# VHH binders against q9y6x5: the designs that were tried, part 7

Target 1, 379 residues: q9y6x5
Amino acid sequence: LPPKLLLVSFDGFRADYLKNYEFPHLQNFIKEGVLVEHVKNVFITKTFPNHYSIVTGLYEESHGIVANSMYDAVTKKHFSDSNDKDPFWWNEAVPIWVTNQLQENRSSAAAMWPGTDVPIHDTISSYFMNYNSSVSFEERLNNITMWLNNSNPPVTFATLYWEEPDASGHKYGPEDKENMSRVLKKIDDLIGDLVQRLKMLGLWENLNVIITSDHGMTQCSQDRLINLDSCIDHSYYTLIDLSPVAAILPKINRTEVYNKLKNCSPHMNVYLKEDIPNRFYYQHNDRIQPIILVADEGWTIVLNESSQKLGDHGYDNSLPSMHPFLAAHGPAFHKGYKHSTINIVDIYPMMCHILGLKPHPNNGTFGHTKCLLVDQWCI

## First folded at step 1 (VHH)

Design a45 (framework vhh_7uia_1)
Fold by ESMFold2-Fast, scan of step 1:
Structure a45 (fold): chain B 379 residues (1-379), chain A 122 residues (1-122)
Amino acid sequence: as target 1 above (379 residues)
Amino acid sequence: QLQLVETGGGLVKPGGSLRLSCVVSGRTFSTYAMAWVRQAPGKELEWVSSISRSGGSTYYEDSVKGRFTISTDNAKNTLYLQMSSLKPEDTAVYYCAAGSDYFETPSEYDYWGQGTQVTVSS
């Protein structure tokens, strides 16, 4: 039988939550599997970009989902959630479910993972659910396990996405111990439900399961706002994305817009596109705007208004608060192994190896994850 | 004996889009003027948009005009709110409401759904 993999994402699951809260179900999963304590995600540390990096192994400048809100200067198209079904935005890369379907006579299944309800290179996930946040974790799990057990050709790659703890992280902030404790306990219970469902259906012993996330969360405050309207008049630019990374499309000379912004706030870095730090790998794409603003951790860019969010992400990917973790269990993985750090782009070539797929060119390094795998020798 | 069920809420990033749906059952859909009303945490109910019985007239609160579009599908007995260019300030529970005529005042509406959460954040 071909190897099978279920990739699960809990959006906004900051790595250090594992050290500050109790996760009995997740801990049991890790005890008989592997844990990577920190996953260094890609910049911008946002949901759509990082979820697509996990399944392509590419930096955002290479896969083309460079933010959750985008403008393409060449085609004049705008990207928002309503436009995420336009293949144009997703076609700069080949995600693993497409590779799985095209290289092998195998099926893919998806419960809400970003991009899976879009035909990419004329290929859509064999089984999928149109994105709807109101669909319960239970219903997503029921569909995924049904497809894993009852498909021809067999489902060998499946994805499951859940919006928490990101939504609560934004609402309460990660420092709200009382509310975050309740939210994270519910997530741990969902992990317990996942494991029990897989055991009940006879899938657990032969299925590789990865539990990960796209980014972390940091505390925000009404005392840490950057009012962009105090820096520059709206008539000088079009705002493509706002916070904490603002994407600025000038309506006048770029240098004039840059000079109005450059010294506006001590808590915001202003970059001309060609001056964006190389370490971000965030420059070589038409969807990256001529000027980007990067707020310091915990600062929110606003337009002469207050912010409702107590937590946020999108910040510098070197910040530990922006890092998720990765836990995995199954026949491909060692038992009881702990690893310190991998890059989020390393997940893709590891998953290709597990599934027996030839990876498309990517920014990941297989060597970084080989110590997790039973069929590999550690460096 | 009118039932309203909202769907389509969720987490969306600033600048993003969502389409809310409200399925109406129990009576003829075209008998009612329909509205979307929202309630942000710690705030009172705020009227967002209304559509006339015929669907020929649409009305919007000033802050959403040009960003939100209200529409109906009479064959499906469904009310929609297409939301674009979403802002953090749009974060609220969104209610579908039905009344005898168009109103800007939420309390004038007779029937209400259970609400669907829209969260606009990063």
Scores: ipSAE 0.000, ipTM 0.093, lowest interface PAE 27.0, mean pLDDT 89

Design a46 (framework vhh_7uia_1)
Fold by ESMFold2-Fast, scan of step 1:
Structure a46 (fold): chain B 379 residues (1-379), chain A 121 residues (1-121)
Amino acid sequence: as target 1 above (379 residues)
Amino acid sequence: QLQLVETGGGLVKPGGSLRLSCVVSGRTFSTYAMAWVRQAPGKELEWVSSISRSGGSTYYEDSVKGRFTISTDNAKNTLYLQMSSLKPEDTAVYYCAKDLEYSGYDSFDYWGQGTQVTVSS
């Protein structure tokens, strides 16, 4: 029987939630599997970019999904005005489900993972659900398990995406222990449902399952706002993305716009594209705008307005608050092993190894995940 | 400063109609993509509908397609949600929200206190 892998993402699941809240079902999963305590994600620490990095092993400048809102200066296309189904945005990389289908005559299945309802390099996931946030976790799980059990060619790679705890993290902020406790308990119950469903269908013992997330969450406040309108008139630029990383397309001379912004706030760094720190790996793509503004943790960039968001993400990827975790269980993984840190781009080559696929060139390092795997040496 | 004021909620019978309004004060309304999101008692936030910055594109959650219509009046800085054929399942607090990104994958920045819609059965 070919090896099988189910990749599950709970959006915005900050790593330290595991230490501050009770997760009985997730802890039982980890006891018989592996835990990576911190996953260092890619910059910017946003949903679309990081979900695509997990399945391609590439930095955002390389895979082309550089933000949740984008503008391509060469083609003049916008990615926020129903253009997310245009393959143009997704074609700068080859995600693992495409590789899975093209190398080995295998099927892929997807419940809502970003990009899976788009034909990428003329290949769409064999089984998929069009994105719809109203579809329950149970319905997503029912479809995934049906496809894992009843497909020819066999489904060997499956993905499952859930919007929480990100939505509640934004609404309440991660410091709201009462509301976050309720939300996280519900997620733990969904993990329990997932494990029970897989056991009931006879899938559990032979399926590799990875539970991870794309980013964390940090507390925001009405007392930590950066008002761009106090620094520059909107007639001088087009705003492509706002907060906490603002993407600025100048309507006048770039240096003139930069000079109006550079001393705007002590809680925001202003970069010309070529001056963006190398450690971000966020420079070499036409979709990265000529000027980017990076707010300090917990600061929100606004346009002469208040913000109701009590939590946000997108900040510097060195911040522990931006880091998710990774837990895994299955025949490929050790039992009861705890690892401190990997890079989010390392997940892709590990998954390729588990599935027996040749990875496309990527920014991950297979050696970083070797200690998780039963068929590898760990020094 | 930007402030959003949601109005138009209330108690209606199944099959009834309501129009929700969100008055935006501060910056030019057309600066933002706008959305309606709702939260039913004891349930999670659910995206309902979005309208693009230009007003040229509209999007709907599947359960409300054909029943709800999102629109804008730029001269009045107002976002509307026309709700028809209301069902008990539509009972929720409705929030007006701004977003620069496509709805569905991330949370919305909502700044109003919301307006309660109750569909009695």
Scores: ipSAE 0.000, ipTM 0.276, lowest interface PAE 14.4, mean pLDDT 87

Design a47 (framework vhh_7uia_1)
Fold by ESMFold2-Fast, scan of step 1:
Structure a47 (fold): chain B 379 residues (1-379), chain A 122 residues (1-122)
Amino acid sequence: as target 1 above (379 residues)
Amino acid sequence: QLQLVETGGGLVKPGGSLRLSCVVSGRTFSTYAMAWVRQAPGKELEWVSSISRSGGSTYYEDSVKGRFTISTDNAKNTLYLQMSSLKPEDTAVYYCAASPYEDTWYGEYDYWGQGTQVTVSS
């Protein structure tokens, strides 16, 4: 029988939540599996870019999903809607579910992972749900477990996405202990439901399950705003993305726009595209705009208005507040093993190994995840 | 926008020699750490050799030490792998890879070539 893998994402699950709150169900999962305490994500630390990096093993400049809002100057296309189903945006990489299906007699299933309702290289998951935030976790779980149990050819790769704790992180901020405690307890209960459902269906002992996230969350404030309208008149540029990384397309001379922005606030860095720090791996793509503004942690870029967000992400990927974790359980994984840090791009080659797939060229390093796996020799 | 193109692969008898070349276009590769990585039929990617940005340090997998030599020609933007005393076990697709960083704690390769096939058979 081919190996099976379920990849679960809880959006915006900051790694240090594990140390500051109680997770009885997740702790039981980890006790009999593995925990990676920190996952260093890719820049920018946003939902669509990082979810696509998990399943391709590529930096954003290589896979082409460089932000949640994008503009391609060559084709004049805009991406700003989570329901945008144009394959153009996703076709610069091959995600793992496509590779899984192009192998002989394999199926993939998806409950709302970003990109899974889009045909990529003329391939869409065999079973999928169109994105709809109103669909309950229980309905997503019911569909995914039915497909894992009842499909021919067999579903060997499945994904499950949930919007919390990201939505509440934005609303309350990660430092609101009372509200975050309630939200995180509900997530732990959902993890308990997941494990119970898999046990009841006889799937638990033979299924590999990864629980991870795309990014963390940092505290924002009305006292930490950068008003872009105080720097430059709106008629001088087209705004492609705003905060905390602003993407600026100049309507006038690029140097003049840059000069108006570069000294406007001590709490943001202004980069010409060619000057973006190499460590970000965020330069070599037509969807990266001529000028990028990067706000300091906890600062929000606004257009002469207040911000309603008490938490946000998208900041420098070296910041621990931007990091998620990874937990895993199943026949491929050791039991009771803890690892300190991996890169988010390392998840893809590890998943390819578990499924017996040949990975496409990628930025991950298999050696970084080797010690998590029972069939590998840790040095 | 760095592009890597490998050449020099082919069919060779055991004990023979081949030189693989990787031409880097778009910019001088002296700003990048370079590596050769191979994939044998039915096996995972295996790191073979790497060279520092300056070319002053070279590293090899134990099974190829003394048989393979990695080198660069900065004027030609070309990375080489000189392979001698080839064995059937060296049969693989050989990839050229580049990274702007030499960080030991997560040394990633950002750019990859399409690969060149080396077959060692009688």
Scores: ipSAE 0.000, ipTM 0.094, lowest interface PAE 23.1, mean pLDDT 87

Design a48 (framework vhh_7uia_1)
Fold by ESMFold2-Fast, scan of step 1:
Structure a48 (fold): chain B 379 residues (1-379), chain A 122 residues (1-122)
Amino acid sequence: as target 1 above (379 residues)
Amino acid sequence: QLQLVETGGGLVKPGGSLRLSCVVSGRTFSTYAMAWVRQAPGKELEWVSSISRSGGSTYYEDSVKGRFTISTDNAKNTLYLQMSSLKPEDTAVYYCATDFGTEYYDSTYNYWGQGTQVTVSS
């Protein structure tokens, strides 16, 4: 019977939450599986870009989802919000559910993972739910488990997305231990429900389950604002994305806009597109704007003095606060193994290996994940 | 210079209706995803409804679904919240909010106005 994989994302689950809070259900999952303590995500450290990197193994400049708000200089299209259904934005890569359906004549199932309700290269997930934040975790889990047991061709790849702890991380900030403790306990209870449901349905012993996230969270403050309107008049540029990475499309000479911005704040770096650090892998795409502003950790770029965010993400991907974790359990994985760090782009070739799929060319390195897998030589 | 100004609040009886408006100025309105967020006395901020920049996607908190309708008028740079079948539990200060980037889920917004008070009382 073909191998099966369920990929679960809890949005904004910062890696060090595992060390600062109690997770009895997640710890039981890890005890009989594997844990990667830090996953180095792609830049920018935002939801849509990193969720698409997980399922394509590509840097953002290569898969084309370069931000949650985008402008394509060639076609002059705007990505209106993160729920935009235009396939144009997603067609620069082939996500794993498409490869799964086309390569092996298998089915895919999706509960809310970004991109799964969009036809990509004329292929949509075999079973999916249109995005709706009001749908409970239980309903998402019920649909996924129904599809895993009752599909022909068989569902071999399934995804499940949940909005927490990111929503609460933004609202309270990660330093609010009282509120974050309550939120994270609820997440742990959902993990317990997931495991119990899979056991009750006879899926647990033969299903590979990955629990991961797209990014972390850092504390913001009204005392750490960069007022962009104090740097430059809004008539000089079109603002494509704001914070913590601002995407600037000049209406006048690019050099003049750059000169007005470059020394405006000690708490942001200003890059011409060509000068963006190579380590970001954030340069070679028409959706990356001519000038990019990158705020320092915990600083918010604003158009006036106001910001209500107490937590945010999108910052430099070298920051540990931006890193999620990865935990996995199932027949493909060792039991009780801990690994320090992988790159988020490494998840895709690992998942392709587990499913027996030939990966599309990607930026991941299979060797980085081989120690997690029972069928691999670790040294 | 981005400004959000909410109006339309007031005292209304249970079962009544109210229309909130938010006028956006200082930038092109269509660059923003927009939301209504409320804060009841002594409680935390609660997201109510969101609309995409194109107006093509709308989202609602479960307790208001079917009773509230979010809409935009791009020519007037105005966001609306049509509220019907109002309940005492809807009593709150209502804030218009926006951000350039939206999360995949309901957006966390960093630009909001001064708010408008809605009181539902018999």
Scores: ipSAE 0.019, ipTM 0.438, lowest interface PAE 5.7, mean pLDDT 88

Design a49 (framework vhh_7uia_1)
Fold by ESMFold2-Fast, scan of step 1:
Structure a49 (fold): chain B 379 residues (1-379), chain A 123 residues (1-123)
Amino acid sequence: as target 1 above (379 residues)
Amino acid sequence: QLQLVETGGGLVKPGGSLRLSCVVSGRTFSTYAMAWVRQAPGKELEWVSSISRSGGSTYYEDSVKGRFTISTDNAKNTLYLQMSSLKPEDTAVYYCAAELYGDSYTEADFGSWGQGTQVTVSS
C-alpha cells in the first residue's frame, strides 16, 4: 500500500509559544515523533506566500505568490482575495498535490490549504473544500479522514488548514498571556481531537502526519505607527499592499516617489526593487513592485488612521518571532528526536521523499531534513 | 484620509427589511476590503459581513446567512448591506469598516471605521 501523508497547518503558530504555554496533546504527539524547534520561513512572512512555499519548496520570487495582495505589472491583473480562482497567480510553480496526482495515479485531498481550490496546470486537488472561514475544524477533519479511507485512486496526500492562532494573535497580540493561553489550549485540544479521530479510524499507525505553520506573530501597538500619508500624497502612487511590507506602484517618476519615502520614518526601510537585500530572495518577479517599504518589527504602516491590530507578521524572516515550528509523527519519522532549525522550503523535498515522488526543481535541501527520517542516515 | 459615512438605519418591525449604505471618500474605493460590524447595547463588537477588494468574495456571520447581502458599487464608492427578515436580535449600531490588510476579516484587523447607523427591530 502506498505511503500516506497528512499536512496540517495552524496559521500563525509562533515557535516560541511551545516554550511559554503547555501543550499536553502536542507534547504526546512529539514524544513519539519529531520536533523541529524553528522553521525559517520565506520573506515576506505572510500566509499565502509561506503556505505555497511549504508545498512547492520555492522562494516567493520563484513561485509567484509574493504577498496576500498582489499586482502583476505585465498583465495588469490584481489579486487580493482567497476566492480569486484565476490560475494565473498559482501557475508559476507545481505544488505537491499536482505532482502526487500526475506522477503516481494517486489522489490528493484538501481542507482549505491555500491554492487547493484552484486548477493549477489544469490540475485541481482530487477532493477539496472551497475556502470558507466559517467551516469548523471538525467538519474539515471529517472530510479529510473520509477521503483518506474511502477514495479510488487512494488519497496519499492530504492537507488541513486552520486559521488560529493567527486571528487571535492579531486581535490580542502574542504578549496577552491570558487570552493567548485560552486560544492555544483550544488549539491543543484540536490536536488531541485529530489524533483521537485518526486512532478511531485505524489510520494513526500507518499515516505520516506533519503539524506546522506558515509564520509567527509579533506584538504591535498604537504607539508604533508609521503614517504613510505624512510622507507622500496618495495621488502619487497606487498602493498594492500596506503593512508591514508596503508595495508601492508609482504613478509619477519612481525616483521622486522614492525620495519622498526614503527618510519618512526611522522605523521603516525603503527599497527600490533592485536594492532589496539578496538574503530575502524577494526581487525577481513581475509581482514585486518598484518600491517596497519594510517596517521594523512591531511597527504598523497606516494611512492617517489608527490600527486595531495588537499583533502582526510579514516582517523580516530572520526574526525568531516570525518563525513557526514543525512536528511530525508516523512510520517515516524517528521517535523522540528533536532538531533545531530547517528552512520552510526544505519541507517540500522531504514530503516528496516520503511519498516516493520526484520533486520539481526547488530551493530546499533534502540533507537538512534527513535526520528526521528512519530510512536515512544522520551523520 | 479615508472617510466613511453610514446611512439607512431606522426602526423596523420583525420580518422587515432595511438597506444600509456606506459612502467612502479620500481614496480609491477598491483599495479596501470592506466590512459591516455591529454592536448591540452593552455587548461587544460583532463582525457581520465582509467583501473582498475585488468584490469577488463575500463572507457572512452564520446568524445572518441567507438574510443579509453585502455588495459594492465601485462607480459610487459605496458599500451596501441589504437586510431582510430582520429579527429583534439584529438591533445594534452598524459600522462600516475598511481594511488594507489581507490576513483576517475580524474586527480587530480593521483600520478605519465610520460613525455608525442605528438599526432597531421592534414592534
Scores: ipSAE 0.005, ipTM 0.376, lowest interface PAE 9.7, mean pLDDT 88

Design a5 (framework vhh_7uia_1)
Fold by ESMFold2-Fast, scan of step 1:
Structure a5 (fold): chain B 379 residues (1-379), chain A 121 residues (1-121)
Amino acid sequence: as target 1 above (379 residues)
Amino acid sequence: QLQLVETGGGLVKPGGSLRLSCVVSGRTFSTYAMAWVRQAPGKELEWVSSISRSGGSTYYEDSVKGRFTISTDNAKNTLYLQMSSLKPEDTAVYYCAAEGYWDTSGPYDYWGQGTQVTVSS
């Protein structure tokens, strides 16, 4: 039987939630599997970029999904939630479900993972759901488990995406213990439902399951706003993305725009594209704008308006508040092993190894994850 | 390939007027956003005014607003800076500058030779 892998993402699940809240179902999963306490994600620490990095093993400058809102300087195309199905945006990399379908006679299945409802290099996930946030976790789980159990050729790679705790993290902020406790308990119950459904269907013992996330969450405040309109008039530039990383396309001289922004607030860093720190790996792509603004943790960039967000992400990827975790269970993984940190780009070559796929060139290092795997030595 | 040639500088009394011209050759003028930048002796370059690629939007440094007007003549491939109510503080070498496409990474890709404007005390 070919190896099978289910990759599950709970959007915005900050790593230290595991230490500050109770997760009985997740802790039982970890007890019989592995835990990576921190996953260092890619910059910018946003949903679409990091979800694509998980499945390609590439930095954002290499896979081309550099933000949730993008402008491509060469083709003059705009990317937003309403046009996310244009393959152009996704074609700079080959995600694992495409590799899975093309290297062997295998199928892939997807419940809402970013990019899975788009044909990439003329290949779409064998089974998929068009993105719709109103579809319940139970319906996503029912479809995934049906496809894992009843497909020919067999579904060997499946993905499942859920929008929480990100939506509530934005609304309440990660430091709201009352509301976040309620939200995170519901997430833990969904993990319990997932495990019980897989056990009931006889899939649990032979399926590799990874539970992870794309980023964390930090506390914001209406007292920590950077009003961009106080720095520069809107007539000087086109705004491609706003907060906490602003992508600025100048309408006039880049130097004039930069000079108006550079010293406007002590709570943001202003970078000309060539001056973006090398450690971000966020420079070599036409979709990265000539000027980027990076707000300090907990600060929100606004356009002469208040922000209702009490939590946000997108900040510097060195910040622990931006880090998710990774938990895994299945025949490929050790039982009861805890690891401190991996890079989010390391997940892709590990998943390729589990599935027996040849990875495309990537930025991950297999050595970082090999201690999680039963067929490897920790040297 | 793009060449910028400036004319129109000179000596003028306070309160006087001058019109600077920059003739653009090597490409269609409307392909570029254009600017005037000045430098007084021993000082840093100071941006003065810009005009968008379409000519529909103009921008000015605060000290010259209401006194200077930037404009283009597409038929002549020429950028103008009409300067009125000139002050001694406006004494500088004035450079015509062209930015490439809006995705261009540099501050300005192309510069003129500069033209001297002197406002007597």
Scores: ipSAE 0.000, ipTM 0.108, lowest interface PAE 21.0, mean pLDDT 87

Design a50 (framework vhh_7uia_1)
Fold by ESMFold2-Fast, scan of step 1:
Structure a50 (fold): chain B 379 residues (1-379), chain A 122 residues (1-122)
Amino acid sequence: as target 1 above (379 residues)
Amino acid sequence: QLQLVETGGGLVKPGGSLRLSCVVSGRTFSTYAMAWVRQAPGKELEWVSSISRSGGSTYYEDSVKGRFTISTDNAKNTLYLQMSSLKPEDTAVYYCAKGYDEIYSGTDYDYWGQGTQVTVSS
């Protein structure tokens, strides 16, 4: 029987939540599988960029989803959210579900993962749900498990995306222990439901399951605001993205806009595109704007207004608060193994190995994930 | 200087309709994804509906789906919430909120203004 893999993302699941809250169902999953305690994500530490990096193994400058809000200077197109199915935005890379369908005569299934309701290189996930945040976790799980059990050619790669704990992390902030405890306990219960459903349907013993996330969350405050309107008049630029990484398209000379911004706040760094730190791998794409502002952790860039957002992400990817975790269980994985850190781009070549697919050129290093796998030699 | 002003609230009978408006001034409306958020007496803030920057994508909380419609008029810098088949449980202060570029998360927004009161009572 061909190998099968289910990739599950809980958006905004900060790695250290695992140490600060009880997760009985997730802990049982990990006890019989593997845990990577920290996953170093790509910059910027936002939902669409990191979800696409997981399934392509590429930095944002290479796969082209460089932010949740984008402008392409060459074509003059503006990025809409996931319901605008323009393949243009996604065609700079080949995600794993496309590779799965094209290299082998296999099917893919998707419940809400970013990009899965878009035809990419003329290939859409064999089974998918159009993005709708109102659809319950249970309905997403019911569809995924039905497709895993009842498809020809067989579904060998499936994805499931859930918006929590990101939504609540933004609303309450990660330091609100009462509200975050409630939200995270509910997520643990959903993990319990997932495992029970797979066991009931006879899928559990032969299915590889990865549970991960795209980024973490940090505490914000109305005491930590950067008012961009105090720096520069709005008539000098077009704002492509705001916070915590602002993408600035100048309407006047770039140097003049840069000079108005460069010393405006001690709590943000201002970069000309060519001066963006090499460690970010965030420079070589037409969708990266001529000037980028990067707020310090916990600071919010605003336009002469208050912010009710108590948690946010998008910050420097070296920050532990921005890191998710990865847990996995199944025939490909060791049992009871814990690993400290991998890069988020390493997930793609590992998944290709599990599925027997030839990976497209990517920024991941297969050696970083070898120790998780039963069929690999580890020093 | 950005300003968000909510209007259109009031007292209606169950089964009635109201249209809420939020006028954005000081900046081009199309630079924001927008949302409606409500707070019932003694309850937490609840996300109701969101609309993308282009107006091409709309999202709704399950209890309002099919009853409420979110829309924008970019030429007037105005966000609307058309509410129909109103129920007593829709009684709340409704806030117009600016979304950040994580509207995909469903609650990636900032709350502004004093809101507009909607009361559904016989």
Scores: ipSAE 0.000, ipTM 0.338, lowest interface PAE 12.0, mean pLDDT 88

